# Ledger of designs, part 16: VH-VL binders against TBC1 domain family member 23 (TBC1D23)

Target 1, 182 residues: TBC1 domain family member 23 (TBC1D23), of Gallus gallus (Chicken) (q5f415r38to219)
Amino acid sequence: QLPADLRAKVWKIALNVVGKGDSLASWDGCLDLPEQSIIHKDCQELIDRLSVPEDEKSVLLLDIESVITFYCKSRNVKYSSCLGWIHLLRPLVHLRLPRSDLYNCFYAIMNKYIPRDCFLKGRPFHLFRLLLQYHEPELCSFLDTKKMTPDSYALNWLGSLFSYYCSTEVTQAIWDGYLQQA
Key: E = the ipSAE of ESMFold2; O = the ipSAE of OpenDDE; V2 = 0.75 times the mean of E and O plus 0.25 times the DockQ between their complexes.

## First folded at step 6 (VH-VL)

Design q59 (from q0 with heavy chain D105T V107A, light chain H31F L33F L55Y N58H A60E T97K H98E W99T; framework fv_praluzatamab)
Fold by ESMFold2-Fast, scan of step 6:
Structure q59 (fold): chain C 182 residues (1-182), chain A 121 residues (1-121), chain B 112 residues (1-112)
Amino acid sequence: as target 1 above (182 residues)
Amino acid sequence: QITLKESGPTLVKPTQTLTLTCTFSGFSLSTSGVGVGWIRQPPGKALEWLANIYWDDDKHYSPSLKSRLTITKDTSKNQVVLTITNVDPVDTATYYCARIRDYGTYAFDYWGQGTLVTVSS
Amino acid sequence: DIVMTQSPLSLPVTPGEPASISCRSSQSLLFSFGYNYLYWYLQKPGQSPQLLIYYGSHRESGVPDRFSGSGSGTDFTLKISRVEAEDVGVYYCMQGKETPYTFGQGTKLEIK
């Protein structure tokens, strides 16, 4: 729904990353986690699907791999493909943000919007349901037909902010609405 | 760790009813999106999908076999049961049960070891 | 029903060489949310099938990076960049777009 050039600005404001410093400035740049090969593979798969010049792919790959690796090191958490983080990065990577902004946005989403309990309070859950209904009425009709209540799928879908099941365009439209109401 | 195991008779006579049970661990059919399916493989032939059952008791059957197939679940026992009526020798196959990761993907990500069922007089 | 056709049916490969398997569907498998509902399975001798690739190109966790899936719509390819002895078995593609879910006839990969 938002023009492409405006989306990056709106999301940075919504996620409160405007004016944030380079969180990666003091990092040693080492991609040396025990699970680094899995991180690299998942990031490579994301980059391979982008419509971007081949000579820019290596830089983008390094940026997203650095974001995941630094997040794991700084938060003392282990990476696993099943966590779905690569899907959260997909909408952000399409904005072509500088690496520091990419990290700050990813961090904000992980720590403000992903916490499981916030979706159980009803407001984020109802907002995503309404946005999905507006943008994907056929899917909502199908889910109603199969007696799939929002409760039966929402926690798994909301944990990835719909990026696991939705195209980049649909996911970004959902995030546009949700972030503007944050 | 996720495991599935098929059990049932290894030899059945034509016209009888074949009942196979899938017992699993490491996941629950109370989890939204999850399902269990049955796939068979006649000796030396390709895989053939038979039926799926999901967490919400939604059931899907192969249209050509639908009149002979029944799939049920017991969520508390972690079991899924497939019943095939009026068997004939062409139903001789290794029968597998497999987990469906989620309703959106339909991927069979973990499979049981399979059980060979021979239909012969 | 959607018909899945694999080629070749028999694939002898020298160890260390690449291998490629084709899978074609009678209808487009591009569906909800822009995903291709195409899956690749490997059945090693005497074993159950195991998932290699989902959504046409997504490698399952634990599958070596020498395996890759590509394609969209009706034409899909599974590639092995450097075949190893442990890769011997029958490869199946499957569509999960609509019931009945259907498999290809299988491609038997053998070491020469």
Scores: ipSAE 0.000, ipTM 0.453, lowest interface PAE 15.8, mean pLDDT 77

Design q60 (framework fv_imvotamab_arm2; at its last look DockQ between E and O 0.03; V2 from the best seeds 0.00; counts 0 for: pae E 13.2 > 2, placed apart)
Fold by ESMFold2-Fast, scan of step 6:
Structure q60 (fold): chain C 182 residues (1-182), chain A 120 residues (1-120), chain B 112 residues (1-112)
Amino acid sequence: as target 1 above (182 residues)
Amino acid sequence: EVQLVQSGAEVKKPGESLKISCKGSGYSFTSYWIGWVRQMPGKGLEWMGIIYPGDSDTRYSPSFQGQVTISADKSITTAYLQWSSLKASDTAMYYCARIRDYGDYVFDYWGQGTLVTVSS
Amino acid sequence: DIVMTQTPLSSPVTLGQPASISCRSSQSLVHSLGYTYLSWLQQRPGQPPRLLIYKISYRFSGVPDRFSGSGAGTDFTLKISRVEAEDVGVYYCMQATEFPYTFGGGTKVEIK
């Protein structure tokens, strides 16, 4: 239900990135990881799927590739396509954020919503389930038809915040609900 | 269509206060920065400062810091430029412009300008 | 502050002939993000400025293809391939790589 013009501001507030500095300002900008060609390919495929003006594609490609590369370098983690990070970036890219805000939002999502321990219990998981039922009843009906329990699909879908299996508009609506209630 | 409409011309005396306006329409006012640019008679363009109406984040050119105040009222989609005490050297055309800050930091749409004349 | 220097100060041109305007910056305009935030604006007599070109060479919507931008680093050029009567005015380059944003001094394009 959020108007499109409020999404960027609401998400920045919900992810607590308002007033955060530019973590990439002092970074050398080198896109030189061993897996850099995979990062580049995945980012290019994301851009190709988006309705981005041609004159903005190279700028956006560099921004998302920089976000992933800096995250990997600063946290000392390896990139892999199967981690689904591209799918987490997709709805954020549609907010048209500056690179620093894009990174800060991505970092917050990775830190808050994808726990290292991979346990899904307690209030956040319960609220997420209720929000999904409220905002996307057709999706819940579909999952019921496929005989999937919330526990079985939540591990895969929560980890990507539904971005892989839903359109960008639907994914953003789910994130709007989840971020406002989390 | 995107439109920025500025307030009318002003004639003032040195020492007087003044507040001029720039009303945005045809776009999401809170999602774009508004910048102010001065052009003294027969001279070039000078950037004064910018404001993001969504959260009132304001940035000034060092040469205008303390000389003017930039503000915005998002309920009426209007940005403001104000002086507490005008000087004859403030005589100029003042333009507002919308700024794209998504990878581009450019003034893409401009108001018609407000002429401010300060004389005794 | 980055200083932007434009040449020439004025460019009298015969209708249908090309015009070229140069802009030089005191420092590289390549941002740490890898982009160059160099724009060109047109100001017709009695009118507000209008965006023509951004990020060196991209034409803004509605701008005729006779306008083109080129350059890199500290040296940039705006070219009008065939000047029309409506092109009379002052042209400004602008940088937004670093605060404060700064403009060139302007180049007046006149018909002979």
Scores: ipSAE 0.000, ipTM 0.451, lowest interface PAE 17.4, mean pLDDT 76
Fold by OpenDDE, look of step 7:
Structure q60 (fold): chain C 182 residues (1-182), chain A 120 residues (1-120), chain B 112 residues (1-112)
Amino acid sequence: as target 1 above (182 residues)
Amino acid sequence: EVQLVQSGAEVKKPGESLKISCKGSGYSFTSYWIGWVRQMPGKGLEWMGIIYPGDSDTRYSPSFQGQVTISADKSITTAYLQWSSLKASDTAMYYCARIRDYGDYVFDYWGQGTLVTVSS
Amino acid sequence: DIVMTQTPLSSPVTLGQPASISCRSSQSLVHSLGYTYLSWLQQRPGQPPRLLIYKISYRFSGVPDRFSGSGAGTDFTLKISRVEAEDVGVYYCMQATEFPYTFGGGTKVEIK
């Protein structure tokens, strides 16, 4: 586990975002996606769970919401609460990064560590099932009998880089190791 | 809203003692360092020292070590700067400031300042 | 102690024109953790200092985009792209890489 004061630097290096510019610099800052209300709600819930001074909450909320909104707009993807992006952002928000770094880190994680098509019935979960069948055939058979597909339980794991079910501290410890091994 | 409110202006004579205050509000007082900065008339800024109210860890600039005492009372979210014996050269504006050290060491909030005048 | 040297001492500027302030440190401001804790502060007449830039180039919340910071190691620059009337005051660079924290001597920006 990294010291708290070193984590931001190490993660930025590991994610190769050092020296990258502000991707949001040219953005008009408009929060106007069709699903904006859902984004706002999820961001607010994240902020409410953080131990942040009240005066900083509004700024953080705007930063997080901007990061998600711009990501969706720039990549032409739709936000959904089930994807676990808020949980990905939780450890990053804890680093107290400027908005530009927050976005760059988030973008890097999404590209490097989150499987492509990580959604319900996505291809990664077919592969996951095959792996499960190979390594744990009895368990796989049991789950099949119960009609429990991997995406029903593993989407939250893979889509959040294991942050969904973990505390911020545990997630940080996991990411400290995982990011440095990349 | 985060605020640092300092005590009022002081007019003193050489040799007198003085204690000025900086009250923090709108944030977790024990989780942020507070520093004191001196600005002599028409001059620049000088860091005097910093204190962490959570455990009263105090660090002084070498130039001010032994010259002043920095303290804090977390029960009333107040930091203090005091002199045992004032000098005419202590005439200055004194600012308190909050330090956000989340890897940034940002001095984000400042008090309005306390003017201290020491004259015979 | 790290000595911070600012130039110029005074910068008279015409409204709408750019301004540039330099700050040099007596030693590298790169911290052991890799960050450079160089900040720029603005002090308007009769007011306390205000944070403008931190970590060389990051604008603090509420700071207009006409302010920008750059530099590395021991040489740093604050730029105002278009000086406005409200920008009149004294500007200070400050290092927080090593305690005691130290300020530059200040640069007075005034309107011609």
Scores: ipSAE 0.000, ipTM 0.555, lowest interface PAE 12.2, mean pLDDT 91
Fold by ESMFold2, look of step 7:
Structure q60 (fold): chain C 182 residues (1-182), chain A 120 residues (1-120), chain B 112 residues (1-112)
Amino acid sequence: as target 1 above (182 residues)
Amino acid sequence: EVQLVQSGAEVKKPGESLKISCKGSGYSFTSYWIGWVRQMPGKGLEWMGIIYPGDSDTRYSPSFQGQVTISADKSITTAYLQWSSLKASDTAMYYCARIRDYGDYVFDYWGQGTLVTVSS
Amino acid sequence: DIVMTQTPLSSPVTLGQPASISCRSSQSLVHSLGYTYLSWLQQRPGQPPRLLIYKISYRFSGVPDRFSGSGAGTDFTLKISRVEAEDVGVYYCMQATEFPYTFGGGTKVEIK
């Protein structure tokens, strides 16, 4: 379990984003995707559930929405609520990172660590399966018999399961353990 | 600017060992996969394997598993390809290349190549 | 392993005329997250390969707009709208959707 005051630094090191530049610096900041209202709604729902001072919520909302919007624009990906991105962002948002660091961490999770298990290893997310087996062994056994797809298994189930069953502190501890692999 | 600079050409005999290098500069070396590609004389490109220098995670093409060793030294931003015992069939041009960015998985910058000639 | 098949093996072209190179994969290159990791490389005589096109149709930095990529699923095409002398070389398609990464056999573009 990492001390809370050091967690942000350790996560940035583990994700290899320390010293990575501001990927949003050249972006015009325009929040004009066809899916923008869905993105806004999902982001607003996330910040409404946070224990963050009210005067900081509007800045955080803009940061999160900008991260998702820029990711979709720069990667040519259509946003959908069922992708589970909000659930991946939740533990990062609690770190109170600057927007550039938030984007770099989100990008690394989406494009290195999840694909590292899916693209490069060809197996379902091993850590996610171990955590599910630890917390919900009967559900894990049932899902195995249903042959759930690895990507849905990794993205949506990990994020949703952590949010549903785990406090933010426990979710961050699980991510601390997973990221130690890097 | 992003550069991959490889070690110079090698002329070796069968049975000798060899370690060739690929030095990366102009980017965060530990944050990108580096791959090795073989091109036999007059032939096309063959992917040999990749390494993530940040944690040394290494993946080989089945055709090259056990034939070579891929490694990296992140303190000097250098990736390596090595043979414990060269064969004449190892005569080829060897390229290192970087994967463009997380999730793109395409070789965006290439080294100049290292010609390895194995003959008696 | 995904087999990548290129046609033609050789494409002699008159300067200023278009060239078209085909690449077929033995299975779909669409990753479950929606990306298709098909790229095109150019290898000029005596030089290392260089990236031209990635994710089917995105031009890499510094690549002239006369190069374009298209396709979906298992069938992909690289087009050169007006072949120039500097375009002589061998062109390879490559997939990185699944391990092991695999290349097409190459298509030599040459001036008649």
Scores: ipSAE 0.000, ipTM 0.497, lowest interface PAE 13.2, mean pLDDT 77
ESMFold2 (binder alone), look of step 7: mean pLDDT 92; pTM 0.940

Design q61 (framework fv_imvotamab_arm2)
Fold by ESMFold2-Fast, scan of step 6:
Structure q61 (fold): chain C 182 residues (1-182), chain A 120 residues (1-120), chain B 112 residues (1-112)
Amino acid sequence: as target 1 above (182 residues)
Amino acid sequence: EVQLVQSGAEVKKPGESLKISCKGSGYSFTDYWIGWVRQMPGKGLEWMGIIYPDDSDTRYSPSFQGQVTISADKSITTAYLQWSSLKASDTAMYYCARLRDWGDYVFDYWGQGTLVTVSS
Amino acid sequence: DIVMTQTPLSSPVTLGQPASISCRSSQSLVYSFGNTYLSWLQQRPGQPPRLLIYEISNRFSGVPDRFSGSGAGTDFTLKISRVEAEDVGVYYCMQATQFPYTFGGGTKVEIK
């Protein structure tokens, strides 16, 4: 597990975003997608659950809404709550990154870890299994007793990077170990 | 505009080597995967493999791994498909296509195709 | 590997009439988050494939409203509401849910 002050640095290195430019520098900041109300609602629900000063919540809300909106516009993707992106953003928001770093980390996760199927077979999947065993031994034992193959549950968990099933602390610890070693 | 331009038709003999190309323009080449698809005469489409040009992460269909090599040169926005030793069964139209993999996982833009004919 | 089966092999249609193409997968195409990565491609005679529909039912940019997709899990349909002369060609379904990505065998749409 990593101290909080080192976690942001380690994840930025592991996600290869050190030295990446600010992709949003030339963006006009317009939050005008047809589905914008859904984006706003999901982002607000996430921020409302955070233990941060009230005067900082509006800035964080704007940052995560901007990240999702810019990603949708630049990638020509339609937003939907069922995509689970809010859950991927949760561990990153806890790092209190500048908006540019937040976007670059989110983009790297979306384009390197989520869409790639390399985690289903080989060493990266084995490391996932070991990290799960370390952080959630009871859940790991339960999955073994139900004779679920690791690839059957890990695919769904990879898609959310454990955010649906684990607390923020556990999710961040899993990402710490995986990103450092894969 | 997004465009993928492939190299011209090739006529080869069995045992010869070949490298065909797919040049991307009108978009950030290193942000998208490039896939290769084979279409044998009168047959359907077969996926061969994909490459992510930024780090050369390459994935092959099991039936094509060891049969071909996929590579890319991001400095000239070009992806390649290569054979060390051609067979008559390699006679086909070969397409490259750009893969959009954030959410949708679709091949959204396609090259015009490269016809490869292998005969003795 | 996921096997994609298309029916019919050929679909002769009268101009202005509807056409319907079926695609079935050997396994569910639902990915994490509930997304289903099924797309439809059109290949006109002598031309490269062109994307029509992605993620079951979303029309790609520039694709006419007469094309629509539907389905879930393992059973998918592409419909052309009023077939036009330029719609002649072979249509393929494709899955990108599981590596290796696989295509259906194709359905030829031709005018009677």
Scores: ipSAE 0.000, ipTM 0.475, lowest interface PAE 11.9, mean pLDDT 78

Design q62 (framework fv_satralizumab)
Fold by ESMFold2-Fast, scan of step 6:
Structure q62 (fold): chain C 182 residues (1-182), chain A 120 residues (1-120), chain B 107 residues (1-107)
Amino acid sequence: as target 1 above (182 residues)
Amino acid sequence: QVQLQESGPGLVKPSETLSLTCAVSGYSISSGYYWSWVRQPPGEGLEWIGFIYWSGDTNYNPSLQGRVTISRDNSKNTLYLQMNSLRAEDTAVYYCARIRDYGDYVFDYWGEGTLVTVSS
Amino acid sequence: DIQMTQSPSSLSASVGDSVTITCQASQDISNYLNWYQQKPGKAPELLIYDASYLETGVPSRFSGSGSGTDFTFTISSLEAEDAATYYCQQYDNLPYTFGQGTKVEIE
């Protein structure tokens, strides 16, 4: 429901990253983690799937690889493809943000919104439930019949904010609705 | 405007159960926000106890070791706090408060507070 | 749990003075920090949210700044009615935690 040209500004406001400093300013840029080859491969595969201009792909590749690498180094966490972070980055890359804003949005989703929403429960899971019903009504009906809670399946799916299961346009529309409530 | 008003027994003996009530006016507790309890021992700082979300989901401060239950009655627009196994250290002013959801989790409206003294 | 430490624990200042209080988090909390004012015998009142945003109806002499682990709260020109205890509070992670409070007394 957001105009495409305003999406970046609205999401930055919703994620509370306006005015946030550049966390990577003092970083040496070294892409030297033990799992760096896996990070590079996953980032390259994401870039190859994007419908952005070819001349922008190399800059975007470096930006997303830097975001993941710096996050791993600063948070002291190990990267694994199964964590789904690539799927989380997909909608953000289309906003064409500066690297610092891209990192701050990624950090906000990873550390501020997703963990809080998963453990606090409430409206984020209600919104997820409604969106799942709209897009996957048969699955939603089946899960209701079995009395499964959103917690039993939503943690990983919410962690990718539907980006794995939906087109970029659909995923961005879902994020628009979700983030506008923040 | 939103108003919250606590009520309770004032004096409770050690090992007994505390029951507090918070009447909410100006907003339906089933329509949004987190509804929370916070306490403050005399002359000391604030300690978050727990909350109940408008959907009915609850979350509690682990420091209270499973001694606390927060519930609500939507038809009365009222919040409840129960705390078991009271000790002298539980003597405090107990506040109910509303927390904004989605983004800025801030305590924006508070009740006046009710003093609970735990003494033999 | 995230520990919130305020400095100083108390201060005395005169009307018209500028007063600064600091709050330090034990880990990075981004800008997820609120400031409250509590007058004797009253409930806390929100003054600043998200580290730097002034709540509606709060006088402009109150301000906040900071990000990450270090935050400041400033009263630019102290008034007699500002005698109170001020608390910072993080909402980065559960449980929500408050600083120990800073008592501001008017000389």
Scores: ipSAE 0.000, ipTM 0.462, lowest interface PAE 16.2, mean pLDDT 77

Design q63 (framework fv_alirocumab)
Fold by ESMFold2-Fast, scan of step 6:
Structure q63 (fold): chain C 182 residues (1-182), chain A 120 residues (1-120), chain B 113 residues (1-113)
Amino acid sequence: as target 1 above (182 residues)
Amino acid sequence: EVQLVESGGGLVQPGGSLRLSCAASGFTFSSYAMNWVRQAPGKGLDWVSTISWDGDSTNYADSVKGRFIISRDSSKHTLYLQMNSLRAEDTAVYYCAKIRDYGDYVFDYWGRGTLVTVSS
Amino acid sequence: DIVMTQSPDSLAVSLGERATINCKSSQSVLYSSLNKNYLGWYQQKPGQPPNLLIYWASYRESGVPDRFSGSGSGTDFTLTISSLQAEDVAVYYCQQYYETPYTFGQGTKLEIK
C-alpha cells in the first residue's frame, strides 16, 4: 500500500508524465462531440459515486469530461460507455492531479498498457491475476469455470485495468503493484 | 437460458400509435443495454433504437427520431417501444435484441419478433 | 453514418465447397486504441430471427460450427464457410457497432448450387 500523497508522485514517474507539457493548452475547451451527452452522463455518474466534498465535484467533473473529449478529438476515436474509460479515470481522479497531468496519465495508460500483449501474457498480468485471486476469489473462480480466454473479457476488464470489476481500493492497490514493476 | 419475447404488434392506420413490449428472462436484465431492430418484408435488417442498462441514455435511427420512444422497466424485466405517428414505411417485423456484454455491443440474443403493419 | 456494403448480393455454392462473403464499411470500424474491429456477422434462416455468428470481426460465438470464420480489419471484412452444409442456406448480414446509428449490410443470400 502507498500513502495517498506518494501514490500520485509514484504513478506520474512510472507513467513517464514528469516534465511533459500541457497537451490541452492549445485546445479551445469545446465540449461539442456528437456523443457529448453520453460523455457528460458517464462522467457525472463517476463523480456522484466519489467520497469528495460537493464543492469539489464540479471541478472534477469538468476535468474528466475535458480529458475524455480532448482524447477523442486529438486521437480521432469515438466514445462509447462500453469502452470503460471512466473506470480508468476513477483511480486517477482520486489522486487529485491537475488536468494536464490527469490527461497525460490517461494517455500513457491508453498507449503503454492497454495495447501491450505483454500485459496479458507477461509477469504483470500474472501478478495482477494473483492479486485479483486474493481480493476477488469468486470472480477468478467464475472466469476459470467459464474457461474464458483473456480476449473474451479483456476489452472492458483489462482495458480499464480491472477498474470496472474491482473496488477503487483494490484497483489502486493493483495499479500500485503494476506501476512499481514498470 | 436467455429468452426475449416481443408482443404488441398488429395492424394500424397511418398516423396511429402502437406500444411494443419485450419480456426478458434468463439473464440480469438491469445489467445490459437493449435494442430494437426491424426488418421490412423481404428486406434487410434496420437498427431502430438503443437504451442503456440504467435507462438513462437512448439513441434512435434518424427515420424514427421524434416519433419513437424506447424505455425499460427493470422491475418487470421488460423493454418497450412506443411508436407514434406511424407511416407505411414503418411496416416491419420488430425484434428485441440484447447486447453481448458491456464493451461489446454486438447482439447475441434476439426475440422471435412481432409484426407491425401500417396500412390504410 | 457508416454505410455497410456486402458482396455478392446472392451466392450459389455446391455442398462441401467454400463460400466467401465480403463486407466493406465506408469508414474504418477499427478502434485503434484497443485494436478491436467493431464488426459482427449474423445468419438469418427463413422465418427465424438473426443468429450471431461472429463478433469483433473474427471471434466465433459459442455454439457456432468451426467451419464459420471471420477475417479482415478496418474497412474490408470476410465471412468464410469452409465446407458448405445444407443447413447453411440463409441470408448473412454484417453489422458495425463502432458508432450509432448501428448499421447492417444489405445481406447476402446463400443458396446451394
Scores: ipSAE 0.000, ipTM 0.468, lowest interface PAE 16.5, mean pLDDT 78

Design q7 (from q0 with light chain L33F G34D H98E; framework fv_praluzatamab)
Fold by ESMFold2-Fast, scan of step 6:
Structure q7 (fold): chain C 182 residues (1-182), chain A 121 residues (1-121), chain B 112 residues (1-112)
Amino acid sequence: as target 1 above (182 residues)
Amino acid sequence: QITLKESGPTLVKPTQTLTLTCTFSGFSLSTSGVGVGWIRQPPGKALEWLANIYWDDDKHYSPSLKSRLTITKDTSKNQVVLTITNVDPVDTATYYCARIRDYGDYVFDYWGQGTLVTVSS
Amino acid sequence: DIVMTQSPLSLPVTPGEPASISCRSSQSLLHSFDYNYLYWYLQKPGQSPQLLIYLGSNRASGVPDRFSGSGSGTDFTLKISRVEAEDVGVYYCMQGTEWPYTFGQGTKLEIK
């Protein structure tokens, strides 16, 4: 199992965020999107489930809300709960990264490692499937036994990179393998 | 500044092979999530997608034309090449190349100027 | 293949008036990350197409705010709040949900 501090370093290297600037440095910090109340609620629900001291929760909440809000503003995209971004943030929040690293990792996952095109077929998805089979063969065997094709679960599972359906520990182990592959 | 430019013959004879090159600047096909596609437009008709190639050399072709199409890239030269075999007059069209980025969030966000290819004896 | 149907095919508009173009798909374009993989392009006379709207409703860089995209699933609309002379051209929708990518037949917007 990869220790938490080593995991943070490995993921930052794999996501190519080491030495990246603070993308939020010029941002005004305003949490004023039309859908801000939904963003706040989803972030609060994530933070409420964390096993961390109550005094640390307010800082983490502000960090993840800032990450989502800045991503939406800078990329000119609208937030919706069904996009599953909260589930992608969950494994990253457990790394206890500075806000700039959290954003850079989130951006890299969203734009480089999770296929955001509509095609569930192709080399990146197939490589992810093979990597999962290598590191978690029991899970792959279970899915195959139920006669589930990769396409039948890819939309929900891959969109959240397994974070919605798996525990944080399992999700992080899967990401360890996937990110080292990339 | 993002630019793409198509080059190749403007006149080809039926049964010949047509080779078109897209040369681009301001971005790289070494960047994850980036791709280049080819689209054509016969005179007075709608746009028709032909093929895409991506940073990881993943390739997709229009099924109706797949047996005649080959798409390749040279990442170091910032070039993408489309080859169409056994051309006939219905392949007369303006051919465009265009960029894809962010894993398909942006599809064809910048286009080349287009090159008109006439297939005639 | 997904079939894309535009209406109207010809759209004469008086300058300053609004214009609306419809695009319908034969199957839902709502896919990964709850995005609609629908794109709008404008081809001005003698020019290359240019991207106006990506992922259903997001305005591309440099596109004036009078252009807006809306809709979800199978029914999409491109609206121009105040048509200007420079907006003349053929408008195309395209789906990126499945291979092959397919375009609508185009809507020619002309000034009356």
Scores: ipSAE 0.000, ipTM 0.488, lowest interface PAE 13.9, mean pLDDT 79

